# Designs tried in a protein design chat: VHH binders against Putative uridine kinase C227.14. Part 33

Target 1, 235 residues: Putative uridine kinase C227.14, of Schizosaccharomyces pombe (q9utc5)
Amino acid sequence: MALQVDAPDVSSYDELYNRAVELLKHQQRVLIGLAGGPGSGKSTLCAILAKAWNERFGSEIVKIIPMDGFHYSLEELDRFDNPEKARALRGAEWTFDADLFYSLVRLMKKITDRELYAPSFDHAIGDPVVDDICVEPKNRILIFEGNYLLLNKPPWSDACKLYDIKAYLPVEHSVARARVAHRHLVSGLCATEEEAIERTDRNDMINLTFVEKNMVTPDIVLQQLRLKTVKTSSL
Below, E stands for the ipSAE of ESMFold2; O stands for the ipSAE of OpenDDE; V2 stands for 0.75 times the mean of E and O plus 0.25 times the DockQ between their complexes.

## First folded at step 17 (VHH)

Design r1 (from z3 with F50Y Q58I; framework vhh_7yz9_2; at its last look DockQ between E and O 0.62; V2 from the best seeds 0.73)
Fold by OpenDDE, look of step 17:
Structure r1 (fold): chain B 235 residues (1-235), chain A 117 residues (1-117)
Amino acid sequence: as target 1 above (235 residues)
Amino acid sequence: QWQLVESGGGLVQAGGSLRLSCTASGFTFRRYYMGWYRQTAGNEREWVAYITFGGKTIYADSVKGRFTISRDNAKNTVYLQMNSLKPEDTAVYYCAAIPEPGDYDHWGQGTPVTVSS
């Protein structure tokens, strides 16, 4: 069963595109902060948008920078006052190095004529990979994607002031819950469905609610992707 | 309070070498790119080199192959090894936590480098 991703609802994504392109007429680089809670599908959406826009421009004009690269490492979490709690609640806002993120966003905003590097996150290892994402001058649209990018709390809110466009991807809680639980199971983070559900409810759903209640007003609200299940008729 | 203290400047002959040091305090050193800039009288400050969080290095074209930037996070120190110095390298050298100068209010005193022909 090939999941054909239907063409994104043309309206909000086109609007985002048009806004970005308009800004590029007057500035070298556009920063987009794309926020969505756990299970919102923001990573998938960003990948689709980046591919589509790069194809349209005929170059790698879009670069995605995930917030996940800014997790405190496991080693760093072990230095917290309560390491067990820190590990258990990994994914909460305070388990990210927000100051590091803010530092990088400032760099990306100010330096546009030379290469820069951002961290990624290796899910297999469970830790960030430092300097893993290369940002080049040709990357004129940067999409930062993450849970807390539009948070009304410093230093996230300070970084938010640097975004040219604040985009938010809302999600129904039931959909988010199902997606996150499934991800925990498939990734091996949880050994059983029951464990996955429990973790989702105790951590991810709380984080989702936290994001929703503590975010700045976005410039654009994005629609969820519609996935069409194409039944491959077995000829 | 953020503080940057440069050292290692001096007079050197063309073709000679110097090693500059910059010690940082008052901020979390590992969370910043560190860079070296230089300025001559009457001119704008120009970037020379910077080093990323993980130690990747980027250089201005004018110093590529001659200068090497490095950092020691345990010592909160950034270094600039300058080899094959030229008279045009004469300037006051400054270190900074980047992004670039303009909004940075915590410059050190700088360290002067004079290369004599």
Scores: ipSAE 0.851, ipTM 0.926, lowest interface PAE 0.5, mean pLDDT 92
Fold by ESMFold2, look of step 17:
Order: structure tokens, then sequence, then C-alpha cells
Structure r1 (fold): chain B 235 residues (1-235), chain A 117 residues (1-117)
């Protein structure tokens, strides 16, 4: 018995894959900066691409480094001039340690023959976790993903000079708003739908608009992930 | 202009210990890996150890178990404790910020270490 199920259609991203593997003919490591605003689905897309490309290549050639690990910690935000504002607007560009991110991108481009470490963000802890992501020499394609990777503002714009491929995942505003508000409810950040929508409008949608207006030109504009009906094997 | 100043080298008998220090200025120390390299005459610098933003340490195989790297971000200082020294450890030792903080690759003066039989 054959079953039809919907699975992610990764074939629309073959251009990105092929450009990356072509570059690997001439360099040990390829850096992809993959940006998308809040609610774009960039994290889900990156996870799906990494899995598919690693299977296609036959090794863990792809490693994802989310920008989330570069949030200032809550302790660091408490040292800001207005800590209450900094905590309330966490997710805005200035609540990330952009200089640390740029240092990490430079490091990952320079050192390719040893293990290196990048921070992650643990939502259960609610803070960055230092040295949580291990990047090994076999990880020859690094996908950095986040809201501000293509922002036309130093040091984000300096990091753009180091990405071999700049990719952008646009999202329609009503879709982004719904996704982000839902995420705030499900995560427990907001207790009610009205609170989630208000937080989304006052923070995330402002951040999305800021990115859209202040972005360097990407090398490739990605499409939203689509499903493709495939057949499965079963009893 | 950023600077790295190594110190603590000297002459020591095999089996002995030395502690190297490197003081940094002119850049935000916590945002860089710090590392130690060494160089013998006629050879390229070789990596010895590095310490991450979060304090995790990685060592070259030739020094594992004998050397310990540490950092003090409040003092902008990285250390290399070298124990059980061997004649093969004889070199000029350099610290480095990784990646380099400025537009140019810049090395300090280094600190010479000589290990005698």
Amino acid sequence: as target 1 above (235 residues)
Amino acid sequence: QWQLVESGGGLVQAGGSLRLSCTASGFTFRRYYMGWYRQTAGNEREWVAYITFGGKTIYADSVKGRFTISRDNAKNTVYLQMNSLKPEDTAVYYCAAIPEPGDYDHWGQGTPVTVSS
C-alpha cells in the first residue's frame, strides 16, 4: 500500500545549494547569510534545508548558526541605561551583540581546520548558552540565519562582505503578524491573544519593517517553503 | 591601535614549568577568542591553544595534558600555564586575538622559552 503525504519541496532551493557546492571547489568553507524578518519562517526553512542537503551530500556538510545566540544576555541588558525598555524590546537590532556576531563570522571564515564554538539561545533558559554549537572542519557550508544578517548598518553590513551568498526570505506582513502572535501565545511569552498581537505590533512588526527598509541587496531572494505530494512505502 | 604584550618566558630545565601572560589593549577583549602560537627558527608559527568567548579550551595534540590556557576578561589578559616542559617546547611564544581586531594581522614581540635537557 502506497500513501500520499505532503513533504517540504526543497527543489526550489537547488540554486542556492548548487552555488554553495560550486564554491566548495575553490574554498574549504562557504558562508551563507540567510536573512528574514520575524515570522518569515527562516529557522524552519534552514532546518529543513540542512537536513535535506546533508542527506544529499552524505555527511554533515551544513551547520546552522542562528543569530539568536548573540542576544545580549538578560544580565547584560540589565546594565543598559534603561533596562526595562531593553527587556521589553528584546529582539530589536540593538539588543543583539552585533560586534560579537561579526567577530564570530570572521573567525569561522578564518579557522577551518579545528573545532570552533558558537553560542546558542535556549528558550527554556530564556538566555544565550555560550559555546553550545560546535562547528567542525567537516561543516563546510555554514548557514547563519537571523533577522538582521543583511542589515545595511555596521557591523552587520561588514559581515555581509564575508558571506559568500546573501539570501533573503521575504514574508507578507499579515502572514508574519499571525505567525509571530501565535508563537508568542504558544511559547507562553503572552497569556492572551490580544497581548500577543499588541506585542507583535509594537516590537516584531517594527523590526520587520526596519529590516525591509534597511537591507543590503541579497544575491538570491528565496520563496516561502511549499509542500509537495510524495508517495511513501507502507504495509 | 591594538596591542598584545607577552611575558613570562625564560630558561627552564626539562620537566619544569613556566607561566606566560599576555595583556591586550585597544579592542574589546571578551569578543575575541584568544590563543597562543609558537615559532622555531625557520618554521611557520604553529598553533598551541585557544580559549573561546565562553572559556572553553582547545589544545594542539603535542601539548594536551601539559599546558593550560585561561583568560581573565576583567584584566584583558590571557595565560598559558606550561607544565612538564620538554626541549621540543623551545620556541618564541606569541599570543593572538582571533580573529585579529584590526585591518592588519599584528603580532606582539613574543616571549622566548628555552627548555634545556
Scores: ipSAE 0.670, ipTM 0.866, lowest interface PAE 1.4, mean pLDDT 90
ESMFold2 (binder alone), look of step 17: mean pLDDT 79; pTM 0.799

Design r2 (from z3, 14 letters changed; framework vhh_vobarilizumab_d1; at its last look DockQ between E and O 0.93; V2 from the best seeds 0.77)
Fold by OpenDDE, look of step 17:
Structure r2 (fold): chain B 235 residues (1-235), chain A 117 residues (1-117)
Amino acid sequence: as target 1 above (235 residues)
Amino acid sequence: EVQLVESGGGLVQPGGSLRLSCAASGFTFRRYYMAWYRQAPGKGRELVAFITFGGKTIYADSVKGRFTISRDNAKNTLYLQMNSLRPEDTAVYYCAAIPEPGDYDHWGQGTLVTVSS
């Protein structure tokens, strides 16, 4: 079943694009903070936007920096006061190195003429990969994407002040729940559907609600992508 | 309080070697890029080298192949191995965190390197 991504609702994405391009007339680099709760589809959206914009510019002008690279490592979580709790609740805002994230955002804003590096996250290993994402001077639009990028709590809120554009991707809770549960199952994080659902309800839905209740006002609210399921007719 | 204390400078002959150290305190060392700057007499401060979180290194063209920046996060220490020193390398060398921790420019006293026959 090939998921055909219908053309994104042209209005909010075009607005985001236009705003970014306008800023580029006056500054070397634009920082976009794109927040969305678990299951919001923010990673997919960012990938689509980056591809489209890079094609339009004829160069890799957009670079995505996922928040996932800023998870505390499993080893670091084991150093917490309650390691079991820390591992169980991995994905909560306090299980990320927010100070490291803030440091990197400041760095990316300050230095635009040299190669810099950000961490990625290896889902197979379940840990960050340090210095895995190369940010080059040609990358003039940086999209930071993650759950907690627009939190009104320090140091997240401090990083948020550095974004040129604050974008938020809302999601219906029922949609988010289904997507996250499915992801847990497919990724092998959970062995059964029941376990996946339970984890989703216990962790991810709580995190989603937390994001919604504790976020700064975004500059732009983005629409969800409409995915059409094309039934491959059995030839 | 953020503190950066440079050491290891001295007088060397052309072609000689020195190893500089920078002891950092008052901030979480591993959460910052670290850099060496230098300021020669009558000149502005220039970047010599910087090192990423994971240990990737970037050098000014003038020192490539001769200088090596490294870090020990467990010791909160930054190093600069300087080989094949030249008279034009004469300067006060400074250590810095990038970006600076906090709202204030925290420069150490630096360490003087003099390369002279």
Scores: ipSAE 0.847, ipTM 0.924, lowest interface PAE 0.5, mean pLDDT 93
Fold by ESMFold2, look of step 17:
Structure r2 (fold): chain B 235 residues (1-235), chain A 117 residues (1-117)
Amino acid sequence: as target 1 above (235 residues)
Amino acid sequence: EVQLVESGGGLVQPGGSLRLSCAASGFTFRRYYMAWYRQAPGKGRELVAFITFGGKTIYADSVKGRFTISRDNAKNTLYLQMNSLRPEDTAVYYCAAIPEPGDYDHWGQGTLVTVSS
């Protein structure tokens, strides 16, 4: 008998892949800005695409640089005019160091022949980790992913001029709301469902709406990831 | 206005040491990689070392083990400690922010290091 298993259906993203591969014929590095609001599933999608594309290309050609490493640190937020508000609304655009992000995008576009480093975010400690992601010359496709990558506001909009491909992953608001509220409960950020929904509405859904209303036009609008059943002889 | 001002060069015997400084202004220093380049007579500029946002360091093979790049973000200052100097280290040394602040190349006068017996 044949073994059946669900696997991600990455064929919906072949347009993005093909555009990146065509550009690699002419340049060492391709930058993809992949935006999606809170609850869009962008991080999961990017991880799945990187795995699939690296296997398809036969090397670790894809590296993901999440925007969450560019949060201001908790120490930096404590120096804001209203630290309580800054911590409570972390995730809003102004709680990210956008100028540092833009500096890094320029760096990655300019320097392709040696290792470079980008910050990451450690969810266990709730803070960025400086120089945690190593980008090597073999990483010829860089996927930057985050909420505000396509925001029509400097310096985010200046970074958009540097992406070779601007991609957007939309999400239906009720789906985003449910996903984010659940995450707040599971993470322990909120103790009750009522608290989680209230926090989601006052913060995350505001951020999602802000992105949707203030976004540059993407080159590609992505579909939500779907699974398909495939036949396999291995586990 | 972006400014990068190098200092600390001079004449030194082979095997000697020098410490270069670069005072930076007109941009937010901590948001940039910083680097030292050098240009020997009749040659192009070459990378000597750079230092990341968090202080990781990368060196050209020719200087590894002899030179130490460092930064002081509170003082907006980049340093290069050069030990065990050799005649082939003779060059004008330039500091740079990477990527270039203000989207334009910024080169100062540099500081001349001469290693000669």
Scores: ipSAE 0.589, ipTM 0.833, lowest interface PAE 1.8, mean pLDDT 90
ESMFold2 (binder alone), look of step 17: mean pLDDT 85; pTM 0.853

Design r3 (from z3, 18 letters changed; framework vhh_gocatamig_d2; at its last look DockQ between E and O 0.84; V2 from the best seeds 0.77)
Fold by ESMFold2, look of step 17:
Structure r3 (fold): chain B 235 residues (1-235), chain A 117 residues (1-117)
Amino acid sequence: as target 1 above (235 residues)
Amino acid sequence: EVQLVESGGGLVQPGGSLTLSCAASGFTFRRYYLAWYRQAPGKKRELVAFITFGGKTVYMDSVKGRFTISRDNAKNSVYLQMNSLRAEDTAVYYCAAIPEPGDYDHWGQGTLVTVSS
């Protein structure tokens, strides 16, 4: 099965763009907190938006800062009271260093005239990489992207006071479940669809529900991406 | 209580060297950038250098190549090695975490560096 992204309704994306551009008339840097649970497609959407907006401006005006870089490292998780549980449930809110994330958001809001660095997540090694993302003064729109950016729980909720725009990408549970399970299978994390579904239900769907039940009111609710299934045939 | 205590300042001749130290307490040190600022009499406080979570360093142009910032997370300390000092480096030097821990700016007393012959 081949998947591709469709965006048949872009009015909410245009609204987000227009609000960010209007703010740029009055301030050097605009912070966007873009949240969505597992399987929402938030990372794909952010990549699409950043590419399109940077092309419109002819420069790298947008920089994406994924929340994934703020995972506790595997070494740090091994020092938890129950390391097996911490590793098994990696992706849950408590497996992220939320205080470090909040510190970074405050830093990016305060210092706009120097290069700054944020951590990233290296999927090949499965761990954060410190100081991997460079944010420069020309990066006037920062999109923070992640599961818990709008969580109504400190320090995530404290960071919400610092975003200029709070955006949320909702997803239907059946769609999220299918997307996440497929991702686990394609990535090789799971060998069978049955294993992928079980893993998705045990971790990712719990995290999605947690986000939905505990979020701050967003400024903009974004339209969901639609995956297009391309059937292969004998043609 | 957040506390940042500077030391190591003094009188030095042009071309001389000093090492400034800063002891930090009351916050989780590794979660912050650390910085040195300076303020000459009658002027605004200006950023001299900062050091990131992973040890990358950024300097103002006039001190690049002469000053070195470093941090020791085990000792909750940040340092500024100042070499080839010039008269224009004369100022009170302040240590800071970026962003400031807590709800308000917390500046120590600073440490005075005087460069004169």
Scores: ipSAE 0.692, ipTM 0.855, lowest interface PAE 1.1, mean pLDDT 89
Fold by OpenDDE, look of step 17:
Structure r3 (fold): chain B 235 residues (1-235), chain A 117 residues (1-117)
Amino acid sequence: as target 1 above (235 residues)
Amino acid sequence: EVQLVESGGGLVQPGGSLTLSCAASGFTFRRYYLAWYRQAPGKKRELVAFITFGGKTVYMDSVKGRFTISRDNAKNSVYLQMNSLRAEDTAVYYCAAIPEPGDYDHWGQGTLVTVSS
């Protein structure tokens, strides 16, 4: 079943675009913090927006920087006071290197005329890849995307102060739950549906609630993408 | 308190080599880019080189192929190997963390490099 992504509801995304473009008239680089809980679809949305905007500009004007690159490595988690707990709850706010993230955001804001690098996350390895994302001067719109980008807790809140635009992608809990459970199963993180559901409820849903309750007021609230299920007729 | 202490400067002849060292303390070293700056007499301070978290290096054009920046996270240290030194390389050299871990006002004393025949 090929998921055809219907044209994004034009209003909130256009608003975000227009705001970014307006800022570019007066500054070299725009930083967008796009937050959404687990299962919100933020990564997919960012990819769609980046593609659309790059096409419109005729260059790679947009660069996405996922928060996932800022996970503590498995080795680093093993250095925690309770390594088992740290690994079990990976994805919680405290299992990210928030200070490194804040450092990177400051760096990207300060230096706009040189090549810089951000970490990515390799899901196959289960660890960050250092310096894997190249940020170039032509990348004038940076979209940071992640769960905790708008948290009202330091150092996340400090990073948040540096964003030119704070965007939030809300999601219904039932939708998030289903998406995350499915992801855990498909990725092989969980061997069974039951295990996937349990993990989702124990970790991801708690994290979602945590994000919702502890976030700063966003500048813009984004709409969910409408996905049309195209029934591939069995030819 | 954030501290950066430069060392290794001195008098060297044109074509000579010198290695600068910087010992850092008071911040988590691995969470910063590290850079070398230099300031010649009567000139503005300029970026010479920086090294990323993962060890990627960037150099100003005038020092490419001659200078090498490196870091040792275990020792909280950054180094600048300078080869084929020229008279125009004469300056006070400073190390820095990017972005600044604290208020900018804590430039180390720097280390003087003099290239003279």
Scores: ipSAE 0.799, ipTM 0.906, lowest interface PAE 0.6, mean pLDDT 92
ESMFold2 (binder alone), look of step 17: mean pLDDT 82; pTM 0.828

Design r4 (from z3, 17 letters changed; framework vhh_8pnl_2; at its last look DockQ between E and O 0.71; V2 from the best seeds 0.00; counts 0 for: loop humanness VH .160 < .165, pae E 3.1 > 2)
Fold by OpenDDE, look of step 17:
Structure r4 (fold): chain B 235 residues (1-235), chain A 117 residues (1-117)
Amino acid sequence: as target 1 above (235 residues)
Amino acid sequence: QGQLVESGGGLVQPGGSLRLSCADAGFTFRRYYMAWYRQAPGKERELVAFITFGGKTIYADFVKGRFTISRDNAKSTLYLQMNSLKPEDTAMYYCAAIPEPGDYDHWGQGTRVTVSA
């Protein structure tokens, strides 16, 4: 079953594109902070946008930088006052190195003429990979995507001041819950559906609510992608 | 605000070597790209080299393989191994976290390197 992603609702994505392009007329690099809670589909959306925009420009003008690369490592979590709690609640705001993130955003904002590197996250290992994402001068649009990018709490809020565009991807809680539970099961993080649901409710849904209640005002609110399931008729 | 302290400068002959050190006294060293700058008399401060979180290195064109920047995150220390020194390398050398040091009030006193016959 090939998931054909219907053309994104043209209005909010086009607006985001147009804003970015307009800024590029006057500055070398545009920083977009794209926030969405767990299960919002922000990673998928960013990938689609990056592909579409790169195709349109005829070059890799867009680079995505996921917030996941800024998780504290498992080793670092073990240094917390309560390591068990830290591991159990991994994904909560305080389990990310917000200072490292802020440092990188400042770096990307200021240095545009040299190759730079950002961390990624290896889900198989369960830890960040340092210097894994290469950001080149040709990457003139950087999309930072993550749960806590628009938080009204420092140092996240300080990073927000550096974004040229603050974008938010809202999601219905029921949709988010289903998506996250499914992800936990498929990834093997949880062995059973019941365990997946429980984890979702105890961690991810709380985090979603936290994001919604503690965010700065976005410049643009994005629409959810409409995914059409194309039934490949077995002809 | 963390204070950076440079050391290792001195007087050397052309072709000689020095190893500079920069020690962190108060900020999370691993959360920053680190750089060496230098300022010669009557000249503007210029970038010598910088190093990423994971240890990738970038050098100014004038370095031409003569210098090596490295970091020890466990010791919160930045290094600059300088080989094949030239008189034109004479300068005050500074360590900084990047982006540009102007954003941070953590400039050290620097360490003086003099290359003279």
Scores: ipSAE 0.775, ipTM 0.882, lowest interface PAE 0.6, mean pLDDT 91
Fold by ESMFold2, look of step 17:
Structure r4 (fold): chain B 235 residues (1-235), chain A 117 residues (1-117)
Amino acid sequence: as target 1 above (235 residues)
Amino acid sequence: QGQLVESGGGLVQPGGSLRLSCADAGFTFRRYYMAWYRQAPGKERELVAFITFGGKTIYADFVKGRFTISRDNAKSTLYLQMNSLKPEDTAMYYCAAIPEPGDYDHWGQGTRVTVSA
């Protein structure tokens, strides 16, 4: 199956690229904070952009650093005052290690001549993996992507002062709700559609609204993706 | 709290060994890359070794396998095992968190290493 972005207006993606390339003329590294709420499609968009931009440059100039790696581990959540609540509401901003995230953004901004490492998230085990993403000097454009990158609350808001470009991918609530509920079913987090919708409403949709009401002003508002499937001919 | 303290330096013969330590019980190592720097008299401060959150290590070229950086995050302690010491290793040695916490320079007094026959 081949995926294609079904977007009649891609000017916002071109604007993001052009701003990043212009900054590269005057600095070694460009940091992009790309936020979008649950169900926005931000991870898919980032993967598409990174692939396209790396091809245009002929090198791995873009590296993506997902916020998912900055979840507190399940072991760490079990040390919270209310571990059952922390595990049930995993994905809320307070279940991420925001101080570690901010420390990483500071590192990546300041140190560009050595390899550095960021954690990733292993969805099979449901936990972060330390030092799993390698950022090298050749990675001159870093795209941090996640729900809370533009949140107007320290230390997320402190990280915003370090991004060269703040980008936001908005999503209609009905679309986000459907996408997130489907993801909960497919992943096995929820056994039924009704369970998935209830979890989505009590957690993910609350988090989406929280971000929308508490966000710093982005530099660029990105167009939503519409994806379609093209069946390939038999090989 | 709030300050990294280096120890373990001293006078040693060429070919000898020293183990440097850096600690402060109020310091939360998990949130920092940690490093050792050195400064010889009349020279610029230079990186010796670097260790990530998860324990991956990076060394300056002059180390040539003679030094080992390590960390104990539970005890908030950073180490530098220095073997096969040479006279050119004579310097004041400093530990640092990277990026440095806050807006203020947190360089301490350091610990002196002197290698002489």
Scores: ipSAE 0.334, ipTM 0.670, lowest interface PAE 3.1, mean pLDDT 85
ESMFold2 (binder alone), look of step 17: mean pLDDT 79; pTM 0.802

Design r5 (from z2 with P101Y; framework vhh_7yz9_2; at its last look DockQ between E and O 0.64; V2 from the best seeds 0.00; counts 0 for: SAP .672 > .668)
Fold by OpenDDE, look of step 17:
Structure r5 (fold): chain B 235 residues (1-235), chain A 117 residues (1-117)
Amino acid sequence: as target 1 above (235 residues)
Amino acid sequence: QWQLVESGGGLVQAGGSLRLSCTASGFTFRRYYMGWYRQTAGNEREWVAFITFGGKTIYADSVKGRFTISRDNAKNTVYLQMNSLKPEDTAVYYCAAIPEYGDYDHWGQGTPVTVSS
């Protein structure tokens, strides 16, 4: 069953593209903050956009920097006042190193003429990988993607001020819930569907609501991707 | 209070070596790239070397292969090993947390390096 990604609804994504390209006429690098709650599909969207735009430019002009690389490590969480709670609620806003994120965003904004590095997140290990993403001068569009990128709380809000474009990807709660629960099960984070659902409700849905209630006004609201399941009829 | 203290400068002959140190305080050291800049009289400060969070290093072309930047997060210290020094390396060397440089008084006093021919 080949998932044909229908051409993204041309309007909001084209608008985002056009805005970015227009800015590139006057500046070396464009920073896009793309926020969406858990289950919003932001990572998938960013990957699609990056591929499409890179193809259009004929070079790797777009680089994605996930917020997930800024999780506190498991070791760091164990140093919290309540390590059990910290691990249980991993993914909440306070379980990220927001100051480190802000530091990196400032760095990427200021330095455009040399290689820089950002952390990634290894889901198999469950920890960040330091300096794993290389950002080069040719990467003139940086898409930061994550849950809390548009929060109205410092230092997230300070980082937000540095974005040239603030993009938000809304999602229906029922859709988000289903996606996140499924992800927890498939990834092995949860052993059973029941456990996956419980974790989703206890953590991810709360985080989603938190994002929705505590975000700055975005410059652009993006549409959800419509995935058409093409049934390959067995000829 | 934000503080950077450079040391290790001095007079050295061409071809000689120096090791500079910078000790940081008043901020979370591990959350910053660290770097060395140098400045000569009447000129702007130029970057010399950067070190990333994880210890990757970036060098200006003028010092590549001769200088080595390193960091010790436990000591809040960044180092610059300078080998094969040239008269053109003569400058005041400054340590900085990146990007906390520019208009803000986040600079140390610097350490002077003089390379004689």
Scores: ipSAE 0.856, ipTM 0.932, lowest interface PAE 0.5, mean pLDDT 92
Fold by ESMFold2, look of step 17:
Structure r5 (fold): chain B 235 residues (1-235), chain A 117 residues (1-117)
Amino acid sequence: as target 1 above (235 residues)
Amino acid sequence: QWQLVESGGGLVQAGGSLRLSCTASGFTFRRYYMGWYRQTAGNEREWVAFITFGGKTIYADSVKGRFTISRDNAKNTVYLQMNSLKPEDTAVYYCAAIPEYGDYDHWGQGTPVTVSS
């Protein structure tokens, strides 16, 4: 019952690569804000593209900075007015430290000539890990990826003014639902399929709808990812 | 609204030490890298050191092994311990919070450091 995305044809994303490389003729660093809701496959796509584009370029020109590292920590969530609600709805836009994210986007845009560090998220710990991602001057294309990067709400919308390219990865809702529910089972977040579906509907699908209704206009709408074919053989 | 106040500069003999402090207010200190720059008359400001949220430190080659940057988020304060000072370290030292809203650096008033001989 594993549902996965088919490997994309990397050439379908060449417009994004070519636009970024053209900008590198005139600036040291290009920032890409790549948004997609839960289940869009944005993290998988970004990993595949970064590998292919780094190979094509001949060095680690692309670095990915996931939005996940900008979750409020559990300690910070415990200081919210309703900590139980904040923990239960973790993943909603307001459970991320958007001001910290915006600070880091500004930093990465401004300082390009030395190593800098961004946080990551460690799912085993269940919390952000500060300074876990090293960004070096050779990383001239930074892909920030996450659910809310193009959200039409400050400070997310202020960060949008700093991206050189705003990209959106769409997903059909039934596909998103299936992918997210499967991920919840495989990761151990949910013990049963019923629990995984219920969690997906009450949290992740609400977040997907919120993104779709409240985003700034992207510069590029990317080709959506397809489910990996897993079927009973024909004949 | 933002305020950065440097202190701790002065006159010191070559080989000596000084400790600079910078107290910040008007913004959420933990959300910023903090750093030190220095400037001599007629020249652009030169980067000296950064400190990240997690306490990683990044130094210009000219000061590695001699200077140590640190931060105390509870006091909204960043420090620069300067050891084995050389005459070429003579400058006005500035604290910076990077970046601020709107992509402009905010600078403190500076604290002068003079290293003799």
Scores: ipSAE 0.591, ipTM 0.833, lowest interface PAE 1.8, mean pLDDT 87
ESMFold2 (binder alone), look of step 17: mean pLDDT 82; pTM 0.822

